VHH binders against q07589. Designs and how they scored, part 12

Target 1, 356 residues: q07589
Amino acid sequence: MSRILVIGAGGVGVITALSLWLKKESDVSLVVRSDYDRVLKHGYTIESCDYGRLEGWRPHHIYSSVEDAASAADNQGYNYIVVTTKNIIDGPVNSRVSNIIRPVLEKNKELHGPQLTTHILLVQNGIDIEKEIWAEFPREQYRYTVLSGIQLIGSTKIGSGHISQVGQDHLSCGAFDPQDAAAIQAANDFVRMYSNEGQNFVEFDPRVRYSRWKKLLYNAAINTSTALVGLDVPRCLEFGVNKKSTEIEVFHPAMREIIAIAASEGIIIEEEFITMFTEITRKKVFKPSMCVDCEKGQLMELEVILGNPIRIAKRNGVATPTLSILYNLLVLVQAKLKERKGLLKFDEKTATLVDE

## First folded at step 3 (VHH)

Design g11 (framework vhh_7b18_3)
Fold by ESMFold2-Fast, scan of step 3:
Structure g11 (fold): chain B 356 residues (1-356), chain A 119 residues (1-119)
Amino acid sequence: as target 1 above (356 residues)
Amino acid sequence: QVQLVETGGGLVQPGGSLRLSCAASGFTFSEYAMGWARQVPGKGLEWVSYIYSGGSTEYQDSVKGRFTISRDNAKSTVYLQMNSLKPEDTAVYYCAAEWGYDSPLFDYWGQGTQVTVSS
């Protein structure tokens, strides 16, 4: 039986753990931080469009920290680490994905040496998110694969131990390195263990980088713009000058820049998605995840959604006037959030940022 | 080979009714959310209705109370029952299968069927 550790107990992480638990083909551990005491005593209340209403649900094991989960791995270790936390590379050092997973990788190495391969599934937005893992954990010292999870679910934590899922659980899982046979096999095995026929949809993704650029067509144009202004998508479209400026001067140019960056890497995204994504969202009154994060005073996934695309563009000679303006304004929004959290300090007497 | 084939379009007078059908093949139909989108000449593509794998439905405000989406998983078919049709409903209607809620990414898209509401 595969041992799977899910890190992140938000809407995505809890439903991920539930789907794995319902399939009964894995031993499921979930890291629960702020809600630990509530979940330990009462379990989760889940209202799911796919899985129904559950009261008092918990996975096979719950832990209050990644360190505790790593220590309690028994003599088997973990076969999969599923990371559903936000990837905030400009946030606190301890929130870096490599630092989050380090205790599990070190413990697996200690307990099983080269005989256990750990499969790291990043269910997170953005591009180049796998590169930090490869840089921090040399493959000569650690036995692992890195897998991509693209989740389009509409699931949120609406209270302590309370999850509401209103959009279908749809997961696309593949290997970041398309030549890594072990990663491809691990992704296919995860798809099998996650699949609940008639309730969810999960599929193997043979084109991870294409899928991530395609999702960025939406995330880099619309999640970013809505976060900057604090409006849902239909309001952004309707409030524009002549009800057209937002889509013509902001959304569509940002999307075209993403298409150009992907093309600079040999990945073609069809132009029709620009119009399709804009029009289909025109009548869906919801706030994308980055907008919700900003409103809750939580740091945004800014670097993996805009920073990394812009750095790729700069390296490949692609102009990004729209993405760069969005990025640099959102850097200021991010700094405001950091200041409010005490992570950034400004000296009003000298009018300067307190460095270090 | 994945295919979505729309049928049931045609010419109808204002206040009339039509039922669109979309026959799907080449994928596990029951696991996909299915939707209808329409392209009004000169206006672009707009979504009309969705039905999720679990049976939940959503409608554009302009069609609520007039249109009903349904699915038959045994026949791999999604339907759009259109009542009290208006001239503004004139469009090419497309069937779509999409992979998720967070992003309006269509996995598969049909070729469309023309609906004309005119006297």
Scores: ipSAE 0.006, ipTM 0.284, lowest interface PAE 10.0, mean pLDDT 86

Design g12 (framework vhh_7b18_3)
Fold by ESMFold2-Fast, scan of step 3:
Structure g12 (fold): chain B 356 residues (1-356), chain A 119 residues (1-119)
Amino acid sequence: as target 1 above (356 residues)
Amino acid sequence: QVQLVETGGGLVQPGGSLRLSCAASGFTFSEYAMGWARQVPGKGLEWVSYIYSGGSTEYQDSVKGRFTISRDNAKSTVYLQMNSLKPEDTAVYYCAREWGYDYLPFDYWGQGTQVTVSS
């Protein structure tokens, strides 16, 4: 029986834990922060298009912190660490993925040494999100693999201990390093444990970097633009000059820049996705996740969606005029959010940013 | 090899009905949400309806109450029953496999089938 720790109790994390729990092939632990007391006493209320209505639901184990979960692992450890938190690398240092998972990796190493390989599944948006883990945890000192989870679910926390899922639970799981046989096996094993035939869809992803660049066609062009202006997708398209400027001068150029960056790495994204992604959402009144995060006063996944792509572009000599404008304006929006949260200080008397 | 093949389009008078079919192959059909999108003359593609792997459905407001989406997992086929057709329903209708819902678009679609509503 695999022992799986899910970190992050938002809409994605809770449904991830539920799917694993329903399959009955793993021992599921969930780290719950703000909702811990409610969930421990009353469980989750879940309204799911795939799994139905559940009242009083809990996974096998609930912990209030990653540290508590690591301590409770004792002599068994965790086979999988599933990270579903927002990846905000420009946020507080202790919120970085490497710092979040560190207590579990250290405890697994301490108690099991080379006998236990820990599989770290990042169910998070963006590109190059795995590189921080490889840099921070030298492979000669730690036994682990890093897996990619692309979740296409529409699931939100609508109240304390209350989850609403209106979009299909669709997970694509693969290895960040396509040459890592252990990671490939771990991903296939996770797909098997996650799969609930007739209720969800989960597949092995043989082309993780391709899939992440493809998703960035949408995230880097549309999530970013909508977050910047606070409008849903149809309004962005209709409010443009002659009802054309948004798609012609913002969305499509941003998408083409992403395609060019992917191509500079040897990854070809089909041009047809530019038209497909724009047109399919034209009449759906919805706000993408980055727009919703901004409106809720939450920090955006800015660096993994725009920052990292732009850094890759600069390294490879690819021009990014549209992505760079979007990025630099959203850096200001992110700074506004940080200031409101007390994470950034501005001295009005000197008109300067307080560095420390 | 993922393929989606639409059939059932044609010419129909206002108030008439048509049933579109989409035969899918190259993937485990029962595990995917499926949808229909249309390209109306003079404008781009718009989504029409979705059906999830679990059977739940969603419709664009303009077709709600007139169109019904359904699926037959044994036949790997999704259907769109179109009733009370209006001239503005004239479009090329595309079957699509959804790889996301509210936040993400389709990843595969067929070649389309023409529906013309006129006298």
Scores: ipSAE 0.005, ipTM 0.383, lowest interface PAE 10.1, mean pLDDT 87

Design g13 (framework vhh_8h63_2)
Fold by ESMFold2-Fast, scan of step 3:
Structure g13 (fold): chain B 356 residues (1-356), chain A 118 residues (1-118)
Amino acid sequence: as target 1 above (356 residues)
Amino acid sequence: ELQLVESGGGLVQAGGSLTVSCAASGFTFSEYAMGWSRQAPGKERELVAGIYSGGSTYYADTVKGRFTISRDNAKNTLYLQMNSLKPEDTAMYYCAAEWGYDSPFDYWGQGTQVTVSG
């Protein structure tokens, strides 16, 4: 039976743990931080469009930290680490994905050496998110694979130990390195263990980088714009000049720039996607995740959605005027959020950043 | 322009078979997950079958073993073959295409009515 550690107890992470638990083909551990005491005593209340209503649900094991989960693995270790937390590259160092997973990788290495391969599944937005893992954990010292999870799901934590899922659970899982046979096998095995026929959609993703660039047409144009202005998608479209300026001068140019960057890597995304992705939420009063994060005072996934694409564009000679202005304005929004959290300090008497 | 047009619905006797189809246009059909949902009067929409871009399929427990979803990428057409139909299968059947980043199956066609008599 595969031992699986899910890190992140938000809407995505809890539903991920539930699906694995319902399949009964894995031993599921969940890291629960702020809700730990409530969940340990009373379990989760879940209202799911796929899995029904559950009261008092808990996975096989619950831990208050990754360190505790790693220690509790005893002499068996974890076969999979599923990371569902927000990927905030420019946030606190201890919140970096590599630092979050380090206790598990160190413990698996200590107990099993080359006999156990740890499969790290990143259920997170963005491009180049796997590079930090490869840079921080040399493969000659650690035995692991890195897998991509693209989850198209509407699931939110609406209270302590209370999850509401309104969008169907759709997971695409594949290998970041398409030549890594072990990663391909691990992805296929995860699809099998996650799949609950009649309740969710799960598939193997043979083209991880293509899928991530495709999702960025929406994330880099619409999540970003809505986060900057604090409006839902229909309001952004209707409030534009002549009800046209937002889509014609902001969304479409940003999407075309993403298509050009993908093309510079040999990945073709057809222009028909520009129209489809603009229309997808035009009549749905919906705030994308980056907009919601900003409203809640939480740091945005800015670097993985805009920073990394722009850096790729610069290396490949692709112009990004629209993405660059969105990025630089959102850097200021991110700084405002950091200041409110005490991560940045500004001295009004000298008009300078104190941390510099 | 994205368009989904359902057809093939009708009246069928219990135990009979019917195939509904959905003609898709305005997108690269082969790259998207497609699905069929249904809604009976006074009930919420139920997703009954789905097919991913890679060909993997999903079926709701209520229809598993009786319904078969398939796609013809050359014709940009989605099919739902319904066998051993029951009165409980009576509903408006909707074709859906998935682009959602938060909620899959965000676009629905106008539907095609399937009525099963007993």
Scores: ipSAE 0.011, ipTM 0.379, lowest interface PAE 9.1, mean pLDDT 87

Design g14 (framework vhh_8fcz_2)
Fold by ESMFold2-Fast, scan of step 3:
Structure g14 (fold): chain B 356 residues (1-356), chain A 122 residues (1-122)
Amino acid sequence: as target 1 above (356 residues)
Amino acid sequence: QVQLVESGGGLVQPGGSLRLSCAASGFTFSSYWMNWVRQPPGKGLEWVSGISGSGDSTTYADSVEGRFTIIRDNDKKMVYLQMTSLKTEDTAVYYCARDYGEWLPDYYFDYEGQGTQVTVSS
């Protein structure tokens, strides 16, 4: 059976572990941090539209840290590492994906050398998220593949050890390197192990970079704008000048810039998505995840959603006036959040950032 | 595995009515917003209407509001689009599409079936 380590015990991670566990084709380990004591004593309470109501559920193994999972006496290595944590590259260095997974990659190498290939599945938003892993773990020293997971699911942690899932579990899994046959095989194997017929939807993604750029059409225009103003999507649209300025002057220009950046690297996104994404969200009263993060005082996935696209644009000579103003204002919002958390210090006496 | 099968289209005269049907299988139907999307000849896709999983909330494009009604039957795993006062501008292939919990219309292309052709002319 494949041994799978799921890192991140939020709504996505717990449902991921549950789906794998229900299929009975893998040995599932979950890293549970803040809820560890509750889950160890009482298990998870899960209210799932796909999987039903479960009380006292836990996967085959739970660990309080990635280091503990890697160092466990019975650890025979992991075939898959599934990362479901937020990707905040401008956050604390210990939160970087390469640093999070390093103990597992080192232990797999120690135990098996080249006999075990570790498949790293990033179930995280953004573009260029895989490049840090390739840079930090040279292939001549480590045996691994990197897989993309695009998760479109309404699953949230509503209390300690309590998960509520109201939208179907939908996962698109593919290889970041479309020429990597081992990664393609690993993605197809994961789809098979994750699939629960009649309950969830999981598909192989043959066009990972296309899918990630397409999702950014929404995230880089709408998640960002709503996070800046603290409004749900319908309010942003209705409150605009003549009920049109938000979509015409903010959302649509930002989306067109994303399309232009994707096109600069050979990926065509259909312009019809601009109208479709705007219209279908028009009457759904909800705040996107970045807006919710900001309101909860949590750092935003700013760099992977706006920073990296803008850096690609600069390299390829693509103008990004709308994305750049959104990004630079959100950098200030991110700094405000960092200051409130004690991660950034400002000296009011000198009116300067303390940058030791 | 997941299937959406549209039916009920046809040729009607302006001012006429049609009821489109979408049969869903392979997922927990009552947990999803369901949508109708259409593609007029030579044009891109346009969103038409949506209905919440419970059926308590409905939304419509301005061009069809007051003329179209979206309905669902969760026991039969069906969603319907009742179209009245049809105009030549309503001529299109109509597709049924589901939402995700964090809703993104990406899924329309993935789970749109063959569609059902509606032609309004005389």
Scores: ipSAE 0.006, ipTM 0.361, lowest interface PAE 9.7, mean pLDDT 86

Design g15 (framework vhh_8fcz_2)
Fold by ESMFold2-Fast, scan of step 3:
Structure g15 (fold): chain B 356 residues (1-356), chain A 123 residues (1-123)
Amino acid sequence: as target 1 above (356 residues)
Amino acid sequence: QVQLVESGGGLVQPGGSLRLSCAASGFTFSEYAMNWVRQPPGKGLEWVSGISSSGSTITYADSVEGRFTIIRDNDKKMVYLQMTSLKTEDTAVYYCAKEFTIWPGEDYTFDYEGQGTQVTVSS
């Protein structure tokens, strides 16, 4: 039985743990931070369009921290680390994905050495999110693979220990390194353990980088724009000049820039996806995750959704006028959030940022 | 292993035209996107143009847009690059590439055979 540690108890993480638990092919541990006491005493209340209504639900094990989960692994370790937390590169150093998973990777290495390969599944938005893991954990010292999880799901934590899922659980799981046979096998094994026939849709992803660039058509154009203005998608589309300027002058140009960046890496995305991603939420009154994060005063996944794409574009000679304007304005929004959280200091007497 | 054979390069004066060809074998050509990339003397690989498996989506680097045209023929398993209004800056070895990725320690990973085709734009 595979031992799986899910890190992140938001809407995505809890539903991930639930699907694995329902399949009964893995031992599921969940790291729960702010809701730990409530969940330990009462379990989760889940209202899911795929899995039904559950009261008092718990995975096999619950831990209040990654460190506690690592210590409790005893001599067996974890086969999979599933990371569903937000990837905020420009946030506090201790929030970096590599730092979050480090206690588990160190414990697995200490206890098992070459006997256990740890499969790190990143269920997070963005491009180049795996590169930090490879840079921080040299393959000569650690036995691991890095897997991509792309989830198209509408799942939100609406209260302490309360999850609401209104969009179908759709997961694509694959290997970031298409040449890594162990990673490919691990991804296929995860798909099998996650699959609940007739309830969710889960598939092996043979083209991870393609899938991530494709999702970025939506994330880099729509998550970003909605976050900047604090409006849901239908309002952004209807409030535009002549009910057309948003899609023609903002969304479509941003999407075309993403297509051009992907093409500069040899990945061709069909032009039809511009229309598909514009239309898919045109009549759904909801706010994308980046917009919700901004409204809750939480830092946005800015660098993995816009920063990294723009850096790739600069390296490959691709112009990004629309993405760059969105990025630079959102950098200011991110700075406002950091200032309000005490992570950034401004001296009003000198009118300068206090740095270094 | 995938085999890609480039041809059609040569010496041409500024403002001239050339058509590059790439013959593909060893894979189901109609299922993969194809690209043209180039390597100028003393520089790294630079992406030039890409075309989807069906041919419905075509993209170009800003430096060549309006001057170059990428075409594919799935029945013949060929991809072409029609180059017009050539500039000295277009001087490079040109490679066709089946979909490529960036991997740690490498900027590009390609499935191609041979040495590409040399294009020299000089007076």
Scores: ipSAE 0.000, ipTM 0.275, lowest interface PAE 15.7, mean pLDDT 85

Design g16 (framework vhh_gefurulimab)
Fold by ESMFold2-Fast, scan of step 3:
Structure g16 (fold): chain B 356 residues (1-356), chain A 120 residues (1-120)
Amino acid sequence: as target 1 above (356 residues)
Amino acid sequence: EVQLVESGGGLVKPGGSLRLSCAASGSTFSDYAAAWFRQAPGKEREFVSAIYSGGSTTYADSVKGRFTISRDNAKNSLYLQMNSLRAEDTAVYYCATSPYDYEGWTYDYWGQGTLVTVSS
């Protein structure tokens, strides 16, 4: 049986663990932090549009930390590490994905050496998110693959140990390195273990980088703009000048810049997606995840959604006037959030950022 | 549970026509985006056409002028009228729709597909 460690017990992580548990083809461990005591004693209450209502649900194993999960008493490693946490690379060093998964990779290496390959599935937004893993864990020292998970799900924690899922569980899973046969096999195996026919939709993704650039048409244009102004998508569209300026002067230019960046590295995205992504939420009164994060005072996934695309654009000579304005304004919003959390300090007497 | 069922596929000669249907249960198309995608053997899934709430439509350049997407709200059904079919239109055609409360960038409910073969 594959041993799978899910890191992140928000709406996405809990439903991920539930789907794997329901299929009964894997041994599922979940890292639960703030809700650990409640879940250990009473389990989860889940209201799911795909999986129904569950009371007192738990995966096979619950741990309060990644370190505890890595040191599990059965002396066996993990075949998969599924990371569902927000990827905030400009946040605290200890929250970086490479630092979060390090205890598991070190323990697997100590206990099983070259006999165990660990498959790291990043169920996170953005581009170039795998490169930190490649840089921090040299292949001559660690046996692993890195897999991409693109998740489209409306799942929220509405109380301690209480999850509400109102959007279908839709996962695309593939290999970041399309030439890595082991990663391709691991992705296909994960799709099989995750699939619950008639309840969710999951598929193997043969072109991970294409899929991630395509999702950025929405995330880099709409999540970002809504986060800046604190409005849902329909309000952004209706409140524009003549009910047109938002889509014509902000959303569409940002999307076209993403298409140009993707094209600069040989990836063609169909221009019809600009209209599709603009229209798909025109009549849905909701706030995208970055907008919600900002309003809750939580750091945004700014660098993986805008920072990395802009860095690629600069390297390849692609102009990004719209994305750069969105990025630089959101850098200020992110700094405001960091200051409120004590992660950034400003000296008002000298009018200077304290860089320490 | 939302279920989509495609029908209308089959074997047709180049220049021929087919009309694909997609019936939805547990959902309606009138308030959501609905689309057709296709996947040819050995190739990636590609966008074909979409219809949005309010009736606006988009088409892939390869099918513009030949294919027409429509929906019938009374029958809770989505259609794709395919004219002037070419060998390169051979694929499994999928119906998809998106009623998301999430940051949706694509479609969340998909059918099993219907095979269209264009061959002489």
Scores: ipSAE 0.000, ipTM 0.350, lowest interface PAE 11.7, mean pLDDT 86

Design g17 (framework vhh_7b18_3)
Fold by ESMFold2-Fast, scan of step 3:
Structure g17 (fold): chain B 356 residues (1-356), chain A 124 residues (1-124)
Amino acid sequence: as target 1 above (356 residues)
Amino acid sequence: QVQLVETGGGLVQPGGSLRLSCAASGFTFSTYAMGWARQVPGKGLEWVSYISYGGSTEYQDSVKGRFTISRDNAKSTVYLQMNSLKPEDTAVYYCARDEGYYDSWGELPSFDYWGQGTQVTVSS
């Protein structure tokens, strides 16, 4: 029976743990931070369009930290680590994905050496998110694979220990390295363990990089623009010059730049998605996640959504005038958020950034 | 400091009406979506209604056609007009501020701050 550790107890993470628990093919551990005391005493209240109503629900194990989960794994370790937290590369060093999962990989190495392979499933936005993991954990010392999870779930935390899911649980799971047979096998095994016939939709993703570039048409054009101006999508579209400038001169150019970058890697994204993604939220008062992050004073997933695409573009000789202006302005927004959180210091007497 | 203060609860007869009010302070009310959830004895907490800062509304199926959510940005207040009340509507009703959307495809409320609650009892 697979031992699975889910890190992140938001709407996505809790439903992920619930689906695995309901299937009864895995031993499920969940890392719960701010809601730990409530969940430990009362469990979760879940209202799910897929899984029904549950009161007092708990996965098999609940831990307040990844370190506690790693220590409590006995000598069996974890077969899967599912990471549902935001990926903020430029945030605090200790909050980076590689540092978050390190206790589990160190424990597996110490107790099992090369005998246990840990499958790391990143349910996070962006491109090149797997590369930090490969860089930080030498394959000579650690046995692991890295998997991609793309969720189109409508699940939100509406109170302490309370989750509401209205949109169907739709997960695409695949291997970041299409040549890694072990990762492909692990992804297919996860799909089987996650699947609950008639309740959710889960599929193996044979084209991880295509799927991630495609989602970036929306994330790199619309999440970014809305975050910069603090407006929902319909307001961005209606407030533009002649109610057209936002889509024609900001959204569409940004989307075309993403298509060009993907094409420079041999990945073709159909032009119809420009229209589809522009229209999908035109009539709905919707603030994308990056816009919400800014309003809550939380750091944005800036580097994985814009930084990495722009670096790929520069390497491949692709022009990114629209993405670059959005990125550089959002770098300033991110710095403002970091300063407010005490992660960045400015000396007003010298008018100088205090270097590290 | 974010504050949400609910009023308007009480005892009402089946088929009657009540209007709940939620006075908000400590944030720019007009830029946030708002919602109502209720704690039903024996069933737990359930989402009831949602209003975006642009005025778009959503309702749980059991209250559609009977409840109406509205807002007054000048007064920083959100309302829940409850008509044709049933005994099963008996609950503590909570006003909540929406965190926004965590998924680029998501359109559903996510609440980050709750009021103290107001009791609604529907009984003869």
Scores: ipSAE 0.000, ipTM 0.212, lowest interface PAE 11.3, mean pLDDT 85

Design g18 (framework vhh_7b18_3)
Fold by ESMFold2-Fast, scan of step 3:
Structure g18 (fold): chain B 356 residues (1-356), chain A 119 residues (1-119)
Amino acid sequence: as target 1 above (356 residues)
Amino acid sequence: QVQLVETGGGLVQPGGSLRLSCAASGFTFSEYAMGWARQVPGKGLEWVSYIYSGGSTEYQDSVKGRFTISRDNAKSTVYLQMNSLKPEDTAVYYCAKEWLYDEPLFDYWGQGTQVTVSS
């Protein structure tokens, strides 16, 4: 039986754990942080369009931290680590994905040495998110693969221990390294264990880097712009000069720059997605995830959505005038959020950033 | 396992009418917006119409007043009624499923159905 640790107990993580639990092919552990006491006493209340209504639900195991999950007396190691938390590269060092998963990788190595391969599934936005894992964990010392999860689901935590899912669960799972046969097999195995026929849609992704660049057409242009101005998508489009400037001079140029960066790596994204992604969002009154994060005072996934694409562009000689303006203004928004959280200090007497 | 099957295309004279149907399976149809897009020779791919889960509709300006999108949730089917057809409406028409309810990107297209408006 595969042993799976899900890290992150938001709408995505809880439904991920539920789907795996319902299939009955996995021993499911969930790391629950802020809601731990409520979930320990009452379990989860789940209202799901795919899975129905559940009261008092728990996975097989619940832990209050990754460290506790790794060190638990009954822990014989984990076959999969599913990371559903936000990837904030410029946040606190201990919040980096490599540091979050380190206790589990060290414990798996201690328990099984090279006999156990750990499959790390990153259900997170952005490009180049797998590279810090490869850099921090040399393959001669650790046995693992890194998998990409693109989860498209309308699932929200609406209260402590209470999840509401109104959009069908769609998961695309593939290997970051298309030459890694073990990763490809692990992704296919995860698709099988996650699939609940008639209740969700899950598929193997043979083109991980293409899928991630394609999603960045939306994330790098629209999530970023809405986060900067604090408006929903229709307001951004309607409030533009002559109801046209936002799409013509902000969204579409940003999207074209992403296409050019992907093309510099040999990945072609169909230009019709620019028009389609803009038009389908035109009448949906919602705030994308980055905009919601800013409103909640939470740090943005800035580096994986804009920073890394711009760094790739610079290496490959691709001009990014629109993305660079969005990025540099959002760096200031991110700094404002960090200052409010005590992560960045400014000395008003000297009018300078305090260097640590 | 999402499947979208378009039917109803064909050859029609200018001023004529056609009704396209798209039978959907493999997802909870009532929860997703559905749309029609077309591949017009020389113009590339362009969206035609959308119908949201709540029943609200949107149309491209060139088809407003001539085309009507509708859905039947009990049959998991979306329709496009095309009236007063023009030679410029000649295209392959694709049924499309919204990628995500909260992030409305398109992830699936049908195989398409050819509509030819010619004398």
Scores: ipSAE 0.000, ipTM 0.297, lowest interface PAE 10.7, mean pLDDT 86

